# Designs tried in a protein design chat: VH-VL binders against q9umr5. Part 99

Target 1, 268 residues: q9umr5
Amino acid sequence: SYKPVIVVHGLFDSSYSFRHLLEYINETHPGTVVTVLDLFDGRESLRPLWEQVQGFREAVVPIMAKAPQGVHLICYSQGGLVCRALLSVMDDHNVDSFISLSSPQMGQYGDTDYLKWLFPTSMRSNLYRICYSPWGQEFSICNYWHDPHHDDLYLNASSFLALINGERDHPNATVWRKNFLRVGHLVLIGGPDDGVITPWQSSFFGFYDANETVLEMEEQLVYLRDSFGLKTLLARGAIVRCPMAGISHTAWHSNRTLYETCIEPWLS

## First folded at step 5 (VH-VL)

Design p45 (framework fv_mavrilimumab)
Fold by ESMFold2-Fast, scan of step 5:
Structure p45 (fold): chain C 268 residues (1-268), chain A 123 residues (1-123), chain B 111 residues (1-111)
Amino acid sequence: as target 1 above (268 residues)
Amino acid sequence: QVQLVQSGAEVKKPGASVKVSCKVSGYTLTSLSIHWVRQAPGKGLEWMGGFDPRDGETVYAQRFQGRVTMTEDTSTDTAYMELSSLRSEDTAVYYCATGPYDLMTGYYKFDYWGQGTMVTVSS
Amino acid sequence: QSVLTQPPSVSGAPGQRVTISCTGSSSNIGAGYYVHWYQQLPGTAPKLLIYANSNRPSGVPDRFSGSKSGTSASLAITGLQAEDEADYYCQSYDSSLSGWVFGGGTKLTVL
């Protein structure tokens, strides 16, 4: 009776991170077929996001084909960007709820332990030198690095996020917008205590301007121009915002209150 | 290098409780996922529960739910496992096992093991 | 009793190859959860031998290899040596139990 759920993990992550989420779903929606995609785990999560999109696409096609009533996606952190691209490139997806769990939808601009592990001597202020090179764009984290002080470099060099957000022209933009708009609900989850996603409002399509002042989704050019359909989705009542304080980045998939409040209502 | 040193052997009567300690050195306790695994004489390994520092949650195996409590004292880098309402079938060697979150695999693995604590439940 | 099924024993002669199977289900290995392998010498704590299906920790010789297919995993040991006599345990995560599970263990005898 319940639609199948497909889970896509994040940076330096694996299916193991979602064990509590699966428990919650089984308790509230018994019989739900939940598939946590075991692709691009750990180090492989650093592969270019377009490569990940292709691999995840191949994995989701048979699941979607067997569920004519539709499927739900729960996509965590970097995985939310993979899911954004999946919904755009798939002309046959049947996704009802796309649940974006603390994903940097407008990009990332923050010093984190993940960045220090990958680039030990780099700080957020100079990471643009690495990320906006052809070499840097071979790493997933650089595909959504969005330095608000070098927005011109981001727009010219981003091989992924600037394109799927419609911030730079692409031949497929019209088709990607049409495909994305087939989604039933876009459920956005995030919060101020995340500690990794910077600014945390990126999970809600907000982002820094050149002075590091956060502008919310409705003030973004991407929204105002309706570049990939956000304004259209909001107008039809398809965007759900569910912010919650007190949750750190690696706890979004293991907090029962968060699940009951923000995720459970969208699993039909 | 990481070392796990457990408390000494215990002999308990049925119905009693036992609290085994595991002192961690060579690494910060708060960065490690501490798990407890037991092994009855001549039998296999049985996972009892563990703590995941990434989400702050402690999970107990269903068989031990309600009888086991796992705690950590970060000021002394010591983990504890307390098992109550002891039965003769709880006679086993109890191990603490741990590893840091492995960014390369996106997974915890039990890289380091304590020497084991024999707990004998006998009347 | 064990959620992951291993043969209780395997044997081989020095220099030969043995394979130890670990059979799971759709809630563990079949769900994509990684398989780890541990070696336990008599009177000692277990030692991590293979992690994340096929990776070797530093110090583990390449005679030990792991693989996974469908709902099962295998540990292969080539060039058997007397010091390989030990109990071997597979481990995975099980979503239906919300916990880690071990195989029943396999006693390897080098003839």
Scores: ipSAE 0.563, ipTM 0.813, lowest interface PAE 2.4, mean pLDDT 92
Fold by OpenDDE, second read of step 6:
Structure p45 (fold): chain C 268 residues (1-268), chain A 123 residues (1-123), chain B 111 residues (1-111)
Amino acid sequence: as target 1 above (268 residues)
Amino acid sequence: QVQLVQSGAEVKKPGASVKVSCKVSGYTLTSLSIHWVRQAPGKGLEWMGGFDPRDGETVYAQRFQGRVTMTEDTSTDTAYMELSSLRSEDTAVYYCATGPYDLMTGYYKFDYWGQGTMVTVSS
Amino acid sequence: QSVLTQPPSVSGAPGQRVTISCTGSSSNIGAGYYVHWYQQLPGTAPKLLIYANSNRPSGVPDRFSGSKSGTSASLAITGLQAEDEADYYCQSYDSSLSGWVFGGGTKLTVL
């Protein structure tokens, strides 16, 4: 039998968005129990990510308990960060494959149409004034806003990304690293035509330096310091990178070719 | 946690300029949006201007455009409001204020206020 | 003269209910912008009392409540107490002015 699959949605999303993915899984892996978690949908996805992590944790714990052989996680967009944090705080998770589907794993910094309705003007240039304020971290988007021109503010104010990345020292860094390393495989999916994740390499833990030059995962301090286990995972062959062009952000979960190439191989 | 401490009282003659400071503590000025509100003696509150997160720039009330300048010194965590061509009607207590911007609804509120700076304009 | 119109004064006896109105227009309250309320005690800076029409910050008693309808907002104070004697200001955003606007203020006297 196939291991259960748990799906976590993204920003302003819901379980409905994954109807095609469910069809694909049922077709290729019949009998698979797939649970799309319908929590923090729509505007509720703007709530602090730690709050979301707690909610999703409560939902996945019973599922994991019923699947002693392990489960697979498919986490889309913002959901990928929720899942990474979830795996960091859970010392007893049994996740075999963690599939990060077009997630801003190294943060977001860019003006996108997807977010412009929140900030019609100059989002990239001034969002730090909001996100890194005393109150900014009450919004999920701000929890992973990573301004390369205000690194000091990011490191000091980010209450989520900087912590799960181990970029800011905290008492749980060692334990979270240990917990995250329990994952069997980390499958990173994304692509240059995403249009939302900025830079798109963030889905592969790449990100801007101070000059907005995109550096690869292996050049990131979090990797070099192995702050949350990326270097270790790579060394053991547990990281899979699956880039794909020609896919827009809202199509990652509904593209058959993407599913067959990047997702299906890891659902066994 | 955020505290705003303003400079002392000022006495100016008509035609002169005044520059009021607002020092931020408890948090960095760089991550805050400072606004200025004045209140003439025995009168109501009047918004003068401040940083607009929606526009990503400092916006001035139309009444004061061309006569007011709001600046920041991030190295000292101090915001400034300079008002030129002073007249007797500018006699007021000037406040700096700040607060959270709600991303979902777009509203802004002034949760924190300075103690106020009395500016007197007289011949 | 103020963009938002408030009564200049209201009064009530201890324990009574008083209301302060804030009348705007289609370019501010009527446009859907939120209304905030501030309390200013004599000789002090204003204090946020109500935000986003009807929300109370921490520490504000539930005796204070706010509402909004059409182009107007209202602040209600129940169980009036002596310490409630203060000036009250409504605030909103005006699209025609591209800026924040205050009401003229209301002086509340506790008899």
Scores: ipSAE 0.476, ipTM 0.780, lowest interface PAE 1.3, mean pLDDT 94

Design p46 (framework fv_mavrilimumab)
Fold by OpenDDE, second read of step 6:
Structure p46 (fold): chain C 268 residues (1-268), chain A 123 residues (1-123), chain B 111 residues (1-111)
Amino acid sequence: as target 1 above (268 residues)
Amino acid sequence: QVQLVQSGAEVKKPGASVKVSCKVSGYTLTSLSIHWVRQAPGKGLEWMGGFDPRDGETVYAQRFQGRVTMTEDTSTDTAYMELSSLRSEDTAVYYCATGPYDLYTGYYKFDYWGQGTMVTVSS
Amino acid sequence: QSVLTQPPSVSGAPGQRVTISCTGSSSNIGAGYYVHWYQQLPGTAPKLLIYANSNRPSGVPDRFSGSKSGTSASLAITGLQAEDEADYYCQSYDSSLSGWVFGGGTKLTVL
């Protein structure tokens, strides 16, 4: 039998968005128990990510317990960060494949149409004043806002991304690294035509430097320092990078070709 | 945790300028949006201007445009409000204030206030 | 003269219920902008009392409540106490002025 699949949605999303993915999985892997977690939907997805992590943890623990052979995680957009944090705080997770589906794994810095109803056009340049304020981290989006021009504020104020990245020292860094390294495979999916994740390379742990030049994963300090295990995972062949062009952000979970190429191979 | 400490009372003549300071502690000024509100003796609160996250810039109340300048010194975590061409009607307690901006609803509230600076304009 | 209109004064005896109105227009409260309320004790800076129409910050007793309807908002105080004697201001945003606006203030006297 196939290992159970747990799906975590993204910002302003719900389980309904994954109806095609469920169809694909059912067709190609009949009998697979797929659970799309319907937590923190819609506006509630703006809640602090640590709060979401706790909620999702409570939901996945019993699923994992019933699947001693392991489970697969498919985590979309913001959900990918939730899942990474989840795997970092859980010392007993049994995740075989962690599929990060177009997630801003290295953060977000950009104004997109998808977020413009929340952010004015000029918000990118001044959002640091909101996100890195005493109150900014109460919003999930701010939890992974990564302003390359205000790195000091990011490192000091980010209560989520900077911590799970090990960019700011904290007492649990070593343990979180150990926990995250329990994952069998880290499957990173994203692409240049996403239109939301900015830069799109963030889905592959690439990101802007101070000049807004995109550096790849291997050039990032978190990799060089192996702060949460990226270097180790890469060394053991546990990282899979699956870039795909021609896919918009809201279509990653509903594209058959993408599923067959980037997701299906890891649902064993 | 956030504290705003303002400069002392000022006495000015008509036509002069006054510059009030607001020192931030607990957090860096760079991570805050400072607004200024004044209150004439025995009168109500009047918003003068401040950083608008929606516009990404400092916005002044129309009444004070051209006469007020709000600046920041990030090296000292101090915000300033300068009002020129002072008149007797500018006699008031001037407050700096700050608070959270709600990203979803777009509202802004003033959770923290300075102690106020009395500015007296008299000939 | 204030963009938001408040009664200049209200009064009540201890234990009574009092309400303070805040009347705006289609360019502020009526446009859907949230209303905040501030309490200002004599000789002190204003203090946030109610935010986003009806929410209480930590430390504000539940005998304070706010509501909004149409172009107006209202602050209600139940179980009036002597320490409630203060000035109260409503605040909102006005799109026509592109700025934040306060009411004229209401002096609450506890008899």
Scores: ipSAE 0.335, ipTM 0.737, lowest interface PAE 1.5, mean pLDDT 93
Fold by ESMFold2-Fast, scan of step 5:
Structure p46 (fold): chain C 268 residues (1-268), chain A 123 residues (1-123), chain B 111 residues (1-111)
Amino acid sequence: as target 1 above (268 residues)
Amino acid sequence: QVQLVQSGAEVKKPGASVKVSCKVSGYTLTSLSIHWVRQAPGKGLEWMGGFDPRDGETVYAQRFQGRVTMTEDTSTDTAYMELSSLRSEDTAVYYCATGPYDLYTGYYKFDYWGQGTMVTVSS
Amino acid sequence: QSVLTQPPSVSGAPGQRVTISCTGSSSNIGAGYYVHWYQQLPGTAPKLLIYANSNRPSGVPDRFSGSKSGTSASLAITGLQAEDEADYYCQSYDSSLSGWVFGGGTKLTVL
């Protein structure tokens, strides 16, 4: 029988966004138990990411306990960062495939309508003044704001992303790395026409340098130092990269070709 | 202020097609989830289908699959619902209903409704 | 029958409280999909009354409230007034049908 699938949504999102994904899974893997977690929906998705990780952790524990053969995670946008932290803080997770749908794994540095809704006068160039304050770090979007022109502030002030990426030291880093490495497959999905995730290569652990030139995963210090296991996973053959052009940010979970190419093969 | 204005009443014979329009003002059509809902005389509301601008998908209710088509003309901010192979049971008021994606809830809701278009199918 | 079940009618006297139930299943309300409520006055288009289980749009008096428990939702109307006489419809998303569904509607009569 198929392993259960747990879905974690993104910023300003809810279970409604995954209705087509559930249809696809039911068609190709009938009988799969799919749980879309209805936690931190809509405006509640702005709560600090560590708070969200705690809530999602409580929800996934009983699902994993009932599935000794393992589970799969499908985590969309901001939800991919929640899942990154879940895999690190849970010392007994049994996740086989972690499928990251267009998630800003190295952070976000882009002007979007979501940013303008929350901070109407903001520009990406000045948001560091808000996000790298204690008040700003109480908002999920600021937890993964990564201004490449103020990397010193990002490293010092980020309460979430810099820690889970091992860019700043943390007492639990060794345990988090050990736990993350338990994952069977890390499936990275994203593309140039996303329009929200900036740079789009953040979904593949690439990111801007100080000149806004994108450096890919293998050129990142996080990878080179193997801070949380990316180099080890790649050497093990456990990282899958599945880029696709022509897909906008809110369409990753509703594109049949994307599902068949990038998601379906990793659902056992 | 979003306003939906629908085309006027239609009388059709069995087997014909009808195309109802819904003119949107006060908001960009491409940002709205346009849905079509019908109501037979003295009966309840029945969802026929709708468009989700976030994923670009149009979904039709199973009952209408194969004989309903929903389209949008962004140059005129007008949505259309065409129903073919009309039967007497298709006699109903047809509504367009819409709302923008609500960031507060992460959901669409039908904030705005057209005035309705009566379609009568008679022999 | 409708996928979401509502009583066909309810009645109350002015000033009193009435409740209208909306009973679903594991594929809609029970799956966590939100419930919206619409009021339809005679001869008019429906109007959004409650959204996402319990939220009121601007202009809807606080006499109207919504709740959800398990596979069911409820609309409560307190301080009932003559102008509340209308048809009320619940709505949710159904994953087995891959579409939106409405309840069969409840006619509220103010006696």
Scores: ipSAE 0.650, ipTM 0.851, lowest interface PAE 1.9, mean pLDDT 93

Design p47 (framework fv_mavrilimumab)
Fold by ESMFold2-Fast, scan of step 5:
Structure p47 (fold): chain C 268 residues (1-268), chain A 123 residues (1-123), chain B 111 residues (1-111)
Amino acid sequence: as target 1 above (268 residues)
Amino acid sequence: QVQLVQSGAEVKKPGASVKVSCKVSGYTLTSLSIHWVRQAPGKGLEWMGGFDPRDGETVYAQRFQGRVTMTEDTSTDTAYMELSSLRSEDTAVYYCATGPYDLLEGYYKFDYWGQGTMVTVSS
Amino acid sequence: QSVLTQPPSVSGAPGQRVTISCTGSSSNIGAGYYVHWYQQLPGTAPKLLIYANSNRPSGVPDRFSGSKSGTSASLAITGLQAEDEADYYCQSYDSSLSGWVFGGGTKLTVL
């Protein structure tokens, strides 16, 4: 009787990363059908996000069709951006809870230990040269690179994040907003000790201004303009914020206290 | 499509400096990693230096360290290579070259080359 | 001095197969750094022929292929044609020099 759960992984991830999460769900909601999507695993997670959205869309359609009462999404890290786009491009999704585990919803601007093998000595101040090129936009990580010192380049060159956030106009914006607003709950999870997502408040739709001072969601133009429905969702009481300190980026899906506090209540 | 157009031929005396330009079109300079490669008459290709996107720094080959400087003017989408203390052995065609950086593999290949600039050093 | 060693010349008749070797060391090819190959026709700038050991850019015929084994790489050209007469250069990264290196070049003559 529990709604099925669909899990979308992050950068360089696989289904194995979620073994503890599945254990927790089985303990608290026995009988829940949990599907961890084995698409764009490992190296393939670097494919352009619109390509990943298309592939994940094809995988979730039959799962949603078999569950007329609805489904829940748990989307980790980069996977949270895939799920954002899925909810916008699908005219017929039946998602109840969309649980975003430490996802860079307003973008990423940080030197990361986790991504060091991709950028061994690269400084964040110089990645805009690669990411805001057409070639850079062929890589998922560049699709959500958001340099606050080159915001004009981000707005012009971002082929993914600026569009799904309504930061640049798109012909499908009104349809995407209507589709996204069908979600029952938007559960945002993240914290200051993540160490990868920079600023960590990106997981809560906060982000740097040009002086690297974080502005929270309610001060963002995307919220104020209600570009894809955040203001409407907040007014409905449908946005849940669940920050937690002491959790590193690779531990969000394997911390029992986090699960019990932030995830379990939304898995009806 | 990316195109690199270099400045014209130069003739210099030993001890002088030369500054070769490379104008980028079809792409913004700030999105490219420009490298410089030279070729002495009848000899092979020699890498001189270029921007390394992995560390955000311009790196120079050891043989040219202290004699070469590579700069960029983003307002005109033009890269420059200046070689000082010229010797007869510096007579060569100088190329600018660029390509997309593969973030996953960490390599850089030179897909696009300028037409070359002949620099002749003679007294 | 060339850090990557290529034979100075190679020759073949039309329709034949030739291979051009590129010998490195533990600080470059042996360390796993990729090998790229460039073709330079007389009087022209070099052109990318093979990248990342074995990949062909669009427009390069499948007669050209690359391979890598240990500290060495090879460029193979099958079905030789007169238009293949050119200089060929391998390129890799060298960790001991902290920079990119080219082989000395190989002149291919089609007899």
Scores: ipSAE 0.000, ipTM 0.412, lowest interface PAE 12.9, mean pLDDT 87

Design p48 (framework fv_mavrilimumab)
Fold by ESMFold2-Fast, scan of step 5:
Structure p48 (fold): chain C 268 residues (1-268), chain A 123 residues (1-123), chain B 111 residues (1-111)
Amino acid sequence: as target 1 above (268 residues)
Amino acid sequence: QVQLVQSGAEVKKPGASVKVSCKVSGYTLTSLSIHWVRQAPGKGLEWMGGFDPRDGETVYAQRFQGRVTMTEDTSTDTAYMELSSLRSEDTAVYYCATGPYDLLSGYYKFDYWGQGTMVTVSS
Amino acid sequence: QSVLTQPPSVSGAPGQRVTISCTGSSSNIGAGYYVHWYQQLPGTAPKLLIYANSNRPSGVPDRFSGSKSGTSASLAITGLQAEDEADYYCQSYDSSLSGWVFGGGTKLTVL
């Protein structure tokens, strides 16, 4: 009689990546209905994030409707941003625990093999020229590219992250904040040895200032303004922070100690 | 173009209250963040507080907490700032200032300013 | 007293360069919060001159520029003109105060 769990994968990923997570859940919470969404798999994960949000929303609505006691979300990497937007755009979600597995919640500013594959001649210092163009915004990874040296361009050109974080005005911002605040628990997971999410503190709503010094969540304007409800959630005791060292980016969903420490306690 | 027009000068006695108005035209009041800034004669600018239209929340500077109230009347596109328990040191020009919400520009930048309202507190 | 420190006055001759400093701390400029600059001509309301450290609003000449380094910001005015005689204020956000803060202001005199 455990609440259903919905899993949303990350960049260049699929449901297969979560086979160990499913085993852990079955061992500790037998009978839990777990649905790993097989949408936007592999290269389709590069589609614009708003397109992905719409597709995942259509898949999630019937699952939530059948679970009046609520559901849990486990959202990995880029999938954590999809889930952030889902919670904001759905005026009827019944999510209890939103578990964010190493997701770049404040954005990404790091050289990764994924970016090099897509933009092989670009360094992170130059990627703002590509990502903050109309063409670049057709790729999911550019939707959360956050260059701390070009915040003016990020603010004006980001079609996704700047809007869901309340960093640029949107007609729906008040409704999005109200919807997001219905979440029971926001469980943030990440760590220094991830090797992909840069800065790793982005998974905890920390991010670089203009000197590339990391400022933690409570020092961010997004938090201080309570733009989408982080300060309100923290005041309610609804934010859980679970950092863990020694875990690489592709291991968050397959580490038993991580599961037992950070995920298991939030699956009711 | 956004235009802010403030009410006229006021002369008050110590202990009284004053309510300054700021009429907005050229843009929807509910889409703007209205802030209040004062300036004593020959002195610098001091931020008093402001309104966030997204939340409907108002933040007051610590120095004025408990003495200032900022409100809006959307039917007349007018913002108000009321300061109570006036002291002679409250003698200043009071400005309303605004801009579209822009979190990444450092909370708000004040693109548009009212002409200012002189408030004189004397016995 | 002001949280952001500016020199009370600066002066220069026409055609020359002047710079106005704005010194903060780890809770404002040092934390990476943006700096905005306002120009106030005698008897008028302030006008936004520079926003987000270095950006100019439409209508502001390119001889005005802003920069930020560490806990401080600077406003530079090149090709100084008589019309630049005004008070200049820096502004940033302060996390410890949870609000906006202004510098004490700098009076620019064009000799």
Scores: ipSAE 0.000, ipTM 0.375, lowest interface PAE 18.9, mean pLDDT 86

